# Ledger of designs, part 23: VH-VL binders against NFX1-type zinc finger-containing protein 1 homolog (znfx-1)

Target 1, 210 residues: NFX1-type zinc finger-containing protein 1 homolog (znfx-1), of Caenorhabditis elegans (e9p860r1531to1740)
Amino acid sequence: RQQHRMNLTISDKIVKLSFYDNVTDAENVGLYPDVQGMATNLFFWSHTSMEESPDEVSWLNKHEISMTVALVKHLLKQNYTTNDIVVLATYSAQKNLMYREYANVFGSTPDSNVIPVETVDSFQGKERKIVIVSLVRSHRGGRENTGIGFLAVANRICVALTRAQHGMYIIGNGAYIMNNSELWNKIVNNLRRSNLIEYNLPLKCVAHGN
Below, E stands for the ipSAE of ESMFold2; O stands for the ipSAE of OpenDDE; V2 stands for 0.75 times the mean of E and O plus 0.25 times the DockQ between their complexes.

## First folded at step 15 (VH-VL; framework fv_mogamulizumab)

Design k3 (from d3 with heavy chain S35N, light chain F60A; at its last look DockQ between E and O 0.09; V2 from the best seeds 0.00; counts 0 for: pae E 6.0 > 2, placed apart)
Fold by ESMFold2, look of step 15:
Structure k3 (fold): chain C 210 residues (1-210), chain A 119 residues (1-119), chain B 112 residues (1-112)
Amino acid sequence: as target 1 above (210 residues)
Amino acid sequence: EVQLVESGGDLVQPGRSLRLSCAASGFTFSDYDMNWVRQAPGKGLEWVATISYSGKRTYYPDSVKGRFTISRDNAKNSLYLQMNSLRVEDTALYYCARDEGYYYGFDYWGQGTLVTVSS
Amino acid sequence: DVLMTQSPLSLPVTPGEPASISCRSSQSLLHSNGYTYLEWYLQKPGQSPQLLIYKVSYRASGVPDRFSGSGSGTDFTLKISRVEAEDVGVYYCMQGTHYPYTFGQGTKVEIK
């Protein structure tokens, strides 16, 4: 059928190539503005940092929190508001740690004026102009393969990657997840072909680009 | 300075139990997976058990599975091996070894504690 | 279980000359995370084993550069470019890709 939510780049590079091959775009999504301050409206900001799991039941990634906070700071400087942006975390431990980091960086309690952080499941059926997705799962630094957990569940990943209207920024260990999932192998390779995955996030300055 | 010191080895009869201990010092014990490796007199090395850094995951070869139990107490920096239903073929020098995540190898070993199972 | 086969089992050496030890596995040691967990250990007379090489080719801390590892899949080699008297002992390869972890039989290196 016809989709009415997502920017053409997200639809073309994520939905049509990875999940559905017969989806068309409504006219309104072709009129969405570019995300201010970003070189592109879709990007996978990759890293090689380790996951952490103090109890081997819950998972978090502190480096991805630092990456997320940096991107949130940048977007707030572009006059985006807390109603324009959401951070999706694939694990509740990551969500909880993200709120603690917000308090340290922005000087506020979790119940006031912060960018919302939601789990993928709790954000099902909702949307935002800009979505930042923290994937969490990576290597542990040992030879035990701890897998990719939530990231192996295709319908939940489809939900996570289809919440954005104007722009979507994925933060994760691209090499690790593509080696542990046929779906992610497909997604990452599609993004590589389009130069939409790198270790450095391309930004746009008003003085250097429009 | 990293140190691993095993203790608890003894001469015992078949069918008896022993508990081995490994005292760790000079590093953050709870950051590392730990292993037991044994060496029968005049023979090669055999891996016996692994326990993950939090203690949640344990692994054994079939030769000891169901008889041996690896455990750890991270508050006491101690690794243990409970050995039940001992057999003559369990006679060996038992080493504890640290598995370092960045280098992916057993980078520190204790001196070993000798277990002899004989009637 | 993955069978690890070392060759030779006994290796008399002349100091100053090169030496080479082979290790073969009964199945590929390529882990799903993209690394190959093949390690080499030296047990000097009367001592505990010590790590020499991990992940096929990386030297452990403090290991002299005359030691090198190579190989892939199922076929691996430890080389000593110039043997020294302190290099005597028993060398073991070990795979850590598949449970149970398994060692080779050992290669005894001794001075001729």
Scores: ipSAE 0.041, ipTM 0.578, lowest interface PAE 6.0, mean pLDDT 86
Fold by OpenDDE, look of step 15:
Structure k3 (fold): chain C 210 residues (1-210), chain A 119 residues (1-119), chain B 112 residues (1-112)
Amino acid sequence: as target 1 above (210 residues)
Amino acid sequence: EVQLVESGGDLVQPGRSLRLSCAASGFTFSDYDMNWVRQAPGKGLEWVATISYSGKRTYYPDSVKGRFTISRDNAKNSLYLQMNSLRVEDTALYYCARDEGYYYGFDYWGQGTLVTVSS
Amino acid sequence: DVLMTQSPLSLPVTPGEPASISCRSSQSLLHSNGYTYLEWYLQKPGQSPQLLIYKVSYRASGVPDRFSGSGSGTDFTLKISRVEAEDVGVYYCMQGTHYPYTFGQGTKVEIK
């Protein structure tokens, strides 16, 4: 088995560890360029902001939307375009709200239609150079907390985390989800060991290299 | 840094009352359920009480039910245990412990405060 | 009340050797939400208890990889792949699924 999609970091830190342990990397993925403006081609941008649910079925996280917008803005400054970036939301409510807020932020400028927002399910079988994944689920500590729903489904998470080519950036509450799924526990801990998960997103200045 | 500091432990006679306190810092106190756990000298751990993050729900084992009352003041980041009708068997080191509930368990414990009930 | 039974109660171990502690509950610890709230705590000499494992198999923050938890339903196990001197203390299992919460008797791990 060879994978021809994901950069070596994604393959090594996530895919081979959690989904496809017997997969090898094709030569083309080793030739992928670094994501401009980013310190790494894989990063988990963590937060602790609480989720919301309009109907107890779907979920949204407004803070993640803000984070996503900020990241998209940064990437746009690096001259990435519509064909380069996709935002994947794990829940429809998140997608819908993100879509609206996206329009509000970018307005009617050419950038308003530059970055698509899709659900994980709708992006199955597809790929893009840069993928931003919004995990949404996040809660405070305490006995009132429940599971992480969609995020506990291994196949769906596999889809969500295997769509990126050059770079993938996961936005979510890493501390929360790692304690609600063995899969996420494994993933998050591995990323921690590699310093690929933080509350601050490490950026890279193209001009200075820092 | 998460800190829990118990206080109020004392030597008392059976039938007396005592109030323990636990001062919390380093985290959002109001987001977490809190617990009291005690340990008799040379013995194991025994759960004493739980209070929900909001203070609306409290739970006790039969061994202390009706005698002990757990409460909290989220504004003061404080947990309390009112112990009435104390018995010799209530002699123990009393820990306050933060409860992540169904996620982390009792992930932070204080150093404990000693309660001795003796005639 | 859910009775938690640990075995053995005393476990002398040679450094570098593995250790295994069993914890059995008198009823299933599977919560209606689908999770099993079985925790392991270590109380080192002269210290407060510290969380090792939660939800059967999740290691708490800072807990070395040599610790692992497993089990389901009513039978649970804590394993130490290679015991170190710092692992000396009393280990407790606790069920947090049913009120009242209950602890095992404790297993005293000592170095031979």
Scores: ipSAE 0.041, ipTM 0.645, lowest interface PAE 4.4, mean pLDDT 91
ESMFold2 (binder alone), look of step 15: mean pLDDT 94; pTM 0.955

## First folded at step 16 (VH-VL; framework fv_mogamulizumab)

Design j1 (from k1 with heavy chain S35H; at its last look DockQ between E and O 0.46; V2 from the best seeds 0.00; counts 0 for: pae E 6.9 > 2)
Fold by OpenDDE, look of step 16:
Formats: C-alpha cells, structure tokens, sequence
Structure j1 (fold): chain C 210 residues (1-210), chain A 119 residues (1-119), chain B 112 residues (1-112)
C-alpha cells in the first residue's frame, strides 16, 4: 500500500503514526519541492486565543483567521496561486467569516488572488499542494473541558490532515487539544519532539536561504 | 522566569478584614487560572479559592465561602484575596499558585504571605 | 467533599532505600474528560510546595526519574525508587477533579 499524495514529513510524522501505519511512500512524493518561504513543509502554528460561538453549534476563532491571513499573504509573496493553496476550517462559522475576511483583504473580483476556503468535510477526496488547517477550538478554563467537538472525530481529523501534498500548516491551540484528545496528544507530542510546533511560525527567506 | 510574589499578610484581630495581593511576572497572566492555597502553622495545605483566567468564574470551599473573595486584574498582572470576618482558624501562610490544569497542575507557587488572626 | 487519605503520615527512610506513599480518595477522581487530576506536591523544609507528579503518573519538568506515580480511580501511589537526602520534606496528594479541591494530610519523609 502506497500513498501518492503527501510529502514525507506529513507521512512520517502524522499519517504513519496515527492513521495508516502500514502505508509506504510512492516515489513521486519524495520528489516534492520545498515550500517556498517556509522553513518546513509541515508545521503546527500554535496559539492560546479563545474561540467564539455564535449559536453554540458552530465555532469561530478570529485570531486564527488573522494568522491564516498572514500566512496566506506570505505564501502569495512566494508566487503561489489560488490553485496551490486551500484553507480548511473545522467549522462552518470559521469558514464563512474567513471567507469574508479574505474577500475584504485580498479582493473579491474574479481577477483577485483569493484562495479557496472550505470546510474539512467539503474537501474530502480532494487535495492541494499547500493546505492550511484552522482548528478553531481553543477553550480556556484550566481543568474544565467543554469538548473539542469536530476535533474529537478521528475520521474528520484524518481527512483534515491528509489533504496536503507539498506542505501542511496547522493553526490551533496545540496545548489545549493535546489534552482533550488521545489522538491529538499523540500527534502534538510527536510534532514537539521534532520541533514542528511553536507559537512562532518559522519562515525561510528565499533570497538568503534562512 | 515565572514569578509569583504574595503580599499583604498582617496581624489582625478576629472579625477584621485583610486584602492579600499576588504579583505575577514572567508569563501571560491572563491565560492562566489562579489559586490561593493556605497552610496553617505546622499543618497541611488547604485550597482557599480559584479564579478562572478571565475572572468570570470563582470557586471557594465552605470554610471561606461568603467571607473571602478572589479577584484579579489582568492588566496589572495581579491576583487578590479579600478576606472579611477573619477567624483565628484563618491564621496561615497564604500562597498564590498558577494553574495550568489542562496540561500540568499548580506548577508555580509564590513564597507565601503570613496572615495571623489573634485576639 | 472528596476526602483524601494519605498513608503513612510519617515515613523515615534510609538513603538509597525505596519509599512508597499511598493516597486514597473517597470517590473516583476520573473527570468527565477522561483525565484523572491527581497530583503530588513536595514541600521541602522552609520552602513552598512544588509540583512533582500530575495526572497520576506524569513527572513534572525537572523531576528525577526515581519518582513515579501510579493508580486509578480512588487508589494512588507515589514511589521513590532510591531516596536521596534532597527528597526530605512533606509530600501531598491533591485531587483537582472535583470542587472543592482537596489535599491529603501530607506524608513527612525523613532520613533515618
């Protein structure tokens, strides 16, 4: 059994660890280029900003939207296009707000370089060179647990984290989710051991190589 | 470096009031729940109060409920304990502690401030 | 309230020998989020308490591997494989699952 989609880092650090331990990597994924402007082709950009719920059913995280916009801007500066990047939101409210914000920031004309924003579920069966995943849930409260909703569903997590080809960047509260899900605990701890999760996103200057 | 520094401890008579303070530094104060824990001389530890990171939720044991009020000012990185109707049994060293409960526990404690209630 | 009962209350130990402290709760400490918030704290003489173990069996940063925590439900144990002089102090178990939070009585570990 071979996978032909994800770069080796995603495959090794996430997929083989948590979803498909018997999968091997096809030759083509080993030939993937580095993501321009990024230090790594897999990274968990963590934060501790709290989410909001307009209806107690869906959730949004404005801080993550800001982070996502910043990352998209950076990637666009590296000459990536709408065909290269997708933003996956775990909740519809996040998707909707993010979409509006993107339209506001990048323009909404047909000629504008607005990247697609979709829910995880709507992107099932699809793939993109660069995937940004917004996890949204980041509730505070110490030992209190209000649940992590979508993030507790293993199948949806699998979908969310297996759509990327060249690069995947997860935006969320790593500290929170790792303590509210065994699956996320495993994933986050593994990323920590590899220095692939931080509060600061490591970038790479193409001109200088650092 | 994470630091918690308690102050305000004093000698007071029963029935009087006292306000303790805890100054926090070295971390994002507003991200953490905070606690007061006290220790009577030569005795064990007793939980006194909890306040959530936002200050919206507070918790007390029955021993101090209605008499003590925990509060915080996140802009000043400060935690407070208003103690009213003090009793002799309230005599103790009062610690403030940071809680990263969803991850660890009470991972940082102050040095404590001594409150003595005596007639 | 959850009653936390430690045993023994006094534990004289010869350096290099193992030590074991028991902590029992009057009800289960399993939280609805599937974690058990049982912690062990050490208060060395003249010092503030310090975290040793969190969530039953996890060593806090800087805690030597000679310390280990175990247990589930209502029965918990702290073990020191080889007691050192620096391990002297009072050990407290604490439950943080249910309000009000409650501590055990404390176990005084001394060197013989």
Amino acid sequence: as target 1 above (210 residues)
Amino acid sequence: EVQLVESGGDLVQPGRSLRLSCAASGFTFSDYDMHWVRQAPGKGLEWVATISYSGKRTYYPDSVKGRFTISRDNAKNSLYLQMNSLRVEDTALYYCARDEGYYYGFDYWGQGTLVTVSS
Amino acid sequence: DVLMTQSPLSLPVTPGEPASISCRSSQSLLHSNDYTYLEWYLQKPGQSPQLLIYKVSNRFSGVPDRFSGSGSGTDFTLKISRVEAEDVGVYYCMQGTHYPYTFGQGTKVEIK
Scores: ipSAE 0.047, ipTM 0.608, lowest interface PAE 5.9, mean pLDDT 90
Fold by ESMFold2, look of step 16:
Order: structure tokens, then C-alpha cells, then sequence
Structure j1 (fold): chain C 210 residues (1-210), chain A 119 residues (1-119), chain B 112 residues (1-112)
């Protein structure tokens, strides 16, 4: 069926190839602008930094917080507002730590300057121009740690990856997640074939015209 | 270059204790689950113990449970096996092995340290 | 415990010819996450074991493509399409789906 939300790149590389065989794009999504300051409108910014879980029931990834904050800062310099961007975290501990780091980085400001951080479940049915997804789970442990929890649930993956209108940037350990989920293996391999996954995030500076 | 070097194997009498060590280098030790695997002379391989990357979870077969304790010190890049109440059937070459979380296999092994239990 | 049974236990081979090793488990090795943790290891004479195949059919890094793994459930096979002199040693299957992890008895591959 026809979708009306997502930029054509996201629809082509994620939805049509990974979730739905017969979806088509509405004409209006072809008119979405490119994300300013980014080389692409879809990218998986990969890393190998370990997760943390002090109580084995909550999960966070401090490196992904640093990556997220850096990307948010870059987008704000591209004249995006805090209402244009959302960060989706797959675990509530990550969301909570992200808000603490926002206070450290951006200070105590009026509420209009807070970039929303939501869990995937709490953001169901919503959308934003730019979505940053923090996957959190990352380790190199053995088979006892093969469960990726939330990220193995197909419906929740679908929600997480279909919230963006103009651009979506996924932050995660690509090697880990592709080796722990057949669905993610399909997604990551599709992104690799299109050069949309790497350890370095390709940026594009809009030069001032002289 | 990934390296695992076992030490602490010895000739001991039944009922005694030994502590094996495995020194790890060439990788971020705290990222990996680790194992001990043994091989009795002329016999096959037997998994003996697993410890998670954080050290919080350990696993053993019934043959050694309650007698052997796997542990790790991530600050020292070291894996240990405390072996108590040793029996003749514990005689083996003891390997430490790394578990690769991306591929899920014992991808690097040490050269082993020999434990001989006899009277 | 999951019993792993290899066949044959001794396999004399002629260089250049194919070889095949069977591994059977007493229980299904399908994990609840839909992966199967069946591995193959080679222990060359005087050496430590080395990983060849993980998750049934995936070659570990640096393993020649003449090695292939297949199977599902309880029945698994390692094939060597053209045996080379360096392939001699003892081959072990291992299951990592269920604790305790268990190995097969080994298959000794030797040049005729």
C-alpha cells in the first residue's frame, strides 16, 4: 500500500526491502528536502563500544550518548530547531541518561530548547523531520548474551525505523546487531550495499556563497 | 595480535587444589566472554567453564560444578580457574579460549597448561 | 546433557579428494532466537584447536572456502571439497545452544 510519511531513501532502503514488499510512496514524500549538513538522508553510524548494565535489567551505552549529542549539536548548527528532531532510545535507562547529558551540554534553558528523547514504544504513531535512533545494545560476549531484547521484536523495529520524515540516523553496533538478528542482518546488509553504514558519519557543510 | 597464555598447571595429588591463570593481550579483554576447555591425554575436548565479559555470570558442567570456580580480573587482563578437590579424571591440558560475540565461536585459544593428578 | 556423536571417528583421505564428517546431536540445536549454535573445530597435530565454522555454515575469518558446513536440527555435516595435506588433524563439532556446551568425540583425518 501507499505510505505518506518517509523520505524516498528511507522507504526504499528500509521499508520496501525489509518490512513490506508492496508499499508505494505518495507523491508528496518525493518533495522532502535533503537534511542540511548531512551527506545522506539515511545513515547507520556504526561503532563497537560496549553497553553497560549495572543491574542486568536496564541497559545503556555512554558512547552512543556522546555520538547522539555530537549529531544533535551539528543539526542545531544547521538551523534545525528542537522541534524538528527526536532521539529514540530502545531502553529507558538510555533516555534518562541522555536527558542528564543534555543538561550538562546545553545547560538550564527554557523548555522550548529541549530536544525530545523518547522510547520507541512511547513514540509509536508519532513522527519527526529528523529521527536519531540509539540502539544501545553492543557487546562481544558469547551466546549467553545473544538476546538483543527489544531489538528482536519485529513490530518494535518497524516502529523505530519508520518515524522519520526527512532523515533518519541510526547509532549502533552494526556488527553485533546483524549477527544477533536475522531481520537486522537483512537491514544492515542492505545498508552496506548502498554505502549507508560506516564508522564515520559523512557530513556535508553548506558553503556560504561568495 | 591476540594472545592467550595459560599458566599454573602442575603435578598434584588427589584432593589438592590448583589455580590456573590465563594472561590475555592484543584485544580489549573486558569485551569478551571467556572459557576454559580441557583435553585429557589422548582424548577429546571438554568444556569446563564460562564467565561473562563482566564476570557476573558463570557456568559449569556437573562434572566440575562446586569444585571449580572461574573468575576474571579485567583490570589485569587475566582469567582464572580455581580447581579444588582435584581428582585423577581432572588430568588434562587446560586451554583458555575467547568467545567472539560477532561470530559466536571460540576464536582464539591458548597453548594450554598441563594439570596432572596422581598419587 | 546434549550428546554429540561424530561419524566416522577415523577418516583416511587422499589429497585432492572430497571428505565429509557427520555430527548428530541428541537434542535439537535450534536456539529460541532461531539461530543454531553448531561449530566445527580443527586441531592440527601438536596445536591448539582452531575455529572453522560457526552457526552451522559460516566460515570463520581466514578459513579456506573448501570447507563448508550444513545441517539443521540434530544432523550436521562438515565437507572439505578438496582435501589438502595441511587439513590433517582431529575435527570436532561442538554445540553451544544448551548448557553444558558439549563436543563430539572427534574425527581423525589422515593422509592415506
Amino acid sequence: as target 1 above (210 residues)
Amino acid sequence: EVQLVESGGDLVQPGRSLRLSCAASGFTFSDYDMHWVRQAPGKGLEWVATISYSGKRTYYPDSVKGRFTISRDNAKNSLYLQMNSLRVEDTALYYCARDEGYYYGFDYWGQGTLVTVSS
Amino acid sequence: DVLMTQSPLSLPVTPGEPASISCRSSQSLLHSNDYTYLEWYLQKPGQSPQLLIYKVSNRFSGVPDRFSGSGSGTDFTLKISRVEAEDVGVYYCMQGTHYPYTFGQGTKVEIK
Scores: ipSAE 0.039, ipTM 0.600, lowest interface PAE 6.9, mean pLDDT 83
ESMFold2 (binder alone), look of step 16: mean pLDDT 93; pTM 0.952

Design j2 (from k1 with heavy chain D31S; at its last look DockQ between E and O 0.52; V2 from the best seeds 0.00; counts 0 for: pae E 6.0 > 2)
Fold by ESMFold2, look of step 16:
Structure j2 (fold): chain C 210 residues (1-210), chain A 119 residues (1-119), chain B 112 residues (1-112)
Amino acid sequence: as target 1 above (210 residues)
Amino acid sequence: EVQLVESGGDLVQPGRSLRLSCAASGFTFSSYDMSWVRQAPGKGLEWVATISYSGKRTYYPDSVKGRFTISRDNAKNSLYLQMNSLRVEDTALYYCARDEGYYYGFDYWGQGTLVTVSS
Amino acid sequence: DVLMTQSPLSLPVTPGEPASISCRSSQSLLHSNDYTYLEWYLQKPGQSPQLLIYKVSNRFSGVPDRFSGSGSGTDFTLKISRVEAEDVGVYYCMQGTHYPYTFGQGTKVEIK
């Protein structure tokens, strides 16, 4: 089967190794430009900050909101627009809190400059040049729930990680997620072997691209 | 290093109460579910209670439900077991355990505190 | 309640020989989320229990390669490929799929 959406790095490191037995890349995806201001087109920006669930029903991660806002600010400075970027949240509570943070941070911008934030489910079948995925769950769970919740469902992981055309940046607790899913263990290990996961987000400076 | 230290075990008569404590260190206590597991002298292991990381959910087997209450104080890194209406069959070594059951299991245990219920 | 039955209850071994412990549950331990919450614990003499195996076949941190778990549904096995003197103690299986969580009776492994 041939895919026409994703940059070669995303296809090679995520899709072909983790989800589909036989996927080839269409010619058009090999012509995509590198993401401006980033050292790589695929990266897992890892952290160890715990999520919150005050009612043990809804889930959010305030640290991941701060990380997302910082990355969005950087990309907007690289002349990307609201039509180029989407933020995917794995929980509605995270999406809702992120919109409130947008209002606090970007309140002086025109209403056409709001970067869309959607849930993974609501973004199925859609795509963007740049996708930022906030995984949220960083907590060890008890036996009576799914632990990593949404992130344990292979089809929904596939949707979340296949929406980006030019670049994809995953924000999550890498150590936690890899120890709580065999599929995520494969994904994180592949990213580690390729130096595509770290606690420091590799940016490309205007002078020399470090 | 993860450490769990139980205290409060004693010799008591049937019908009396005890409160066990477990002091936790070496990890972010408020991020983990916690359990009590007991072992009667010369016998096997029996799960007694579990409390979720936030303290909002608690679970008990029928053998202790209504008599025992698990609780936690996340500011003090402490887990508790209030045991009321004690019976001779509650005589056991009571272990505090970190409950990572979705991913691992009872991955760290304390040394236990002995409760003896006898006249 | 899910009854967990271990066999044998006593297992004398010679160092260097293999050992095998069976654990059977009264109902399937396959959870609706496709995980099987079957664990093995070792309680060495005078010590607290320690986790050896989780989710049927995964070794916990620091557990030697000579320990392996297998099985599915209702039938599970812990194997020690070459018993060492430090492996003596009581081995328990435990299920965490169904409330209430329940342990097997224990299998005492000792040097003969």
Scores: ipSAE 0.036, ipTM 0.557, lowest interface PAE 6.0, mean pLDDT 83
Fold by OpenDDE, look of step 16:
Structure j2 (fold): chain C 210 residues (1-210), chain A 119 residues (1-119), chain B 112 residues (1-112)
Amino acid sequence: as target 1 above (210 residues)
Amino acid sequence: EVQLVESGGDLVQPGRSLRLSCAASGFTFSSYDMSWVRQAPGKGLEWVATISYSGKRTYYPDSVKGRFTISRDNAKNSLYLQMNSLRVEDTALYYCARDEGYYYGFDYWGQGTLVTVSS
Amino acid sequence: DVLMTQSPLSLPVTPGEPASISCRSSQSLLHSNDYTYLEWYLQKPGQSPQLLIYKVSNRFSGVPDRFSGSGSGTDFTLKISRVEAEDVGVYYCMQGTHYPYTFGQGTKVEIK
């Protein structure tokens, strides 16, 4: 069984560890280029900013939207296009607000470079060179699971984390997520061991190589 | 350094009301759930109430439900416990504690404030 | 409510010897998120409780490695490999999986 989609880092650090331990990598994925402007082709950009809920059913995280916009801007500067990048939101409220914010920041004209924003579910069966995943949930405090909802469903997590080809960047509260799911605990700890999770996103200067 | 300082403990008669306060410092108060835990003299620990970081959710055991109200003022870094219809069995040292259950547990406790209910 | 039962309630120990405290819950403490919210607290004489162990077997910051927690489901154990004078106090187990949160009766550890 071979996978033909994800770069080797995603395959090794996430997929083989948590979802498909019997999968091998096709030759084509080993030929993927580095993501321009990024220090690595897989990274968990962590934060501790709290989420909000308009209806206690869906959730949004404004700070993550800001982070996402910043990352998208950076990638656009590296000459990536709307065909190269997709933002996946775990909640519809996050998607909707993010979409509006993107329109505000980048414009909504036909010639504007608006990056597509979709929910994880709507992107099932699809793939993109660069995927940004916004996890949204970032609660602190008590022992009771406040309903991380989507984040607790293994199959949905799998979909969210297996859509990327050249690069995947997860935006969320790593510390929170890892303490509310055994699966996320495993993923986050593995990323930590590889120095692929931090509060600061490591970038790379194309001109200087660092 | 994380600090929690309880106040408001007093001697009161049954049926009366009392309001406890907890002043928090050394951390972002508005980001943490908070709890009250009490300990009757010479007895064990009993959970009294928990309030979410935003104050939107509160939790009580049946022993105090309907009589006690936990609240908070994040702007003042303060936690409160309004105790109504006090009973003799409510006599205890009341601790405020930071509830960091997603990471650890009750990771920080105050020194407690003594509430005595006696006729 | 989940009943937490500790044993023994009193535990005299000679310094340097090991100690073991049992905590049993009336129902499983396994949360739907696959974590078990069983905690151990120590209240030293004249002091406030302090967190020792969280999620069954994890030592809180600053807790010596002579302390260890184990167990699953409904049976849990706190062990002290070598009791020291500073370990004197009352130990409480607490479940945070189900509301209402409930504590064990406490185990008083004393030096013989």
Scores: ipSAE 0.028, ipTM 0.610, lowest interface PAE 4.4, mean pLDDT 91
ESMFold2 (binder alone), look of step 16: mean pLDDT 94; pTM 0.954

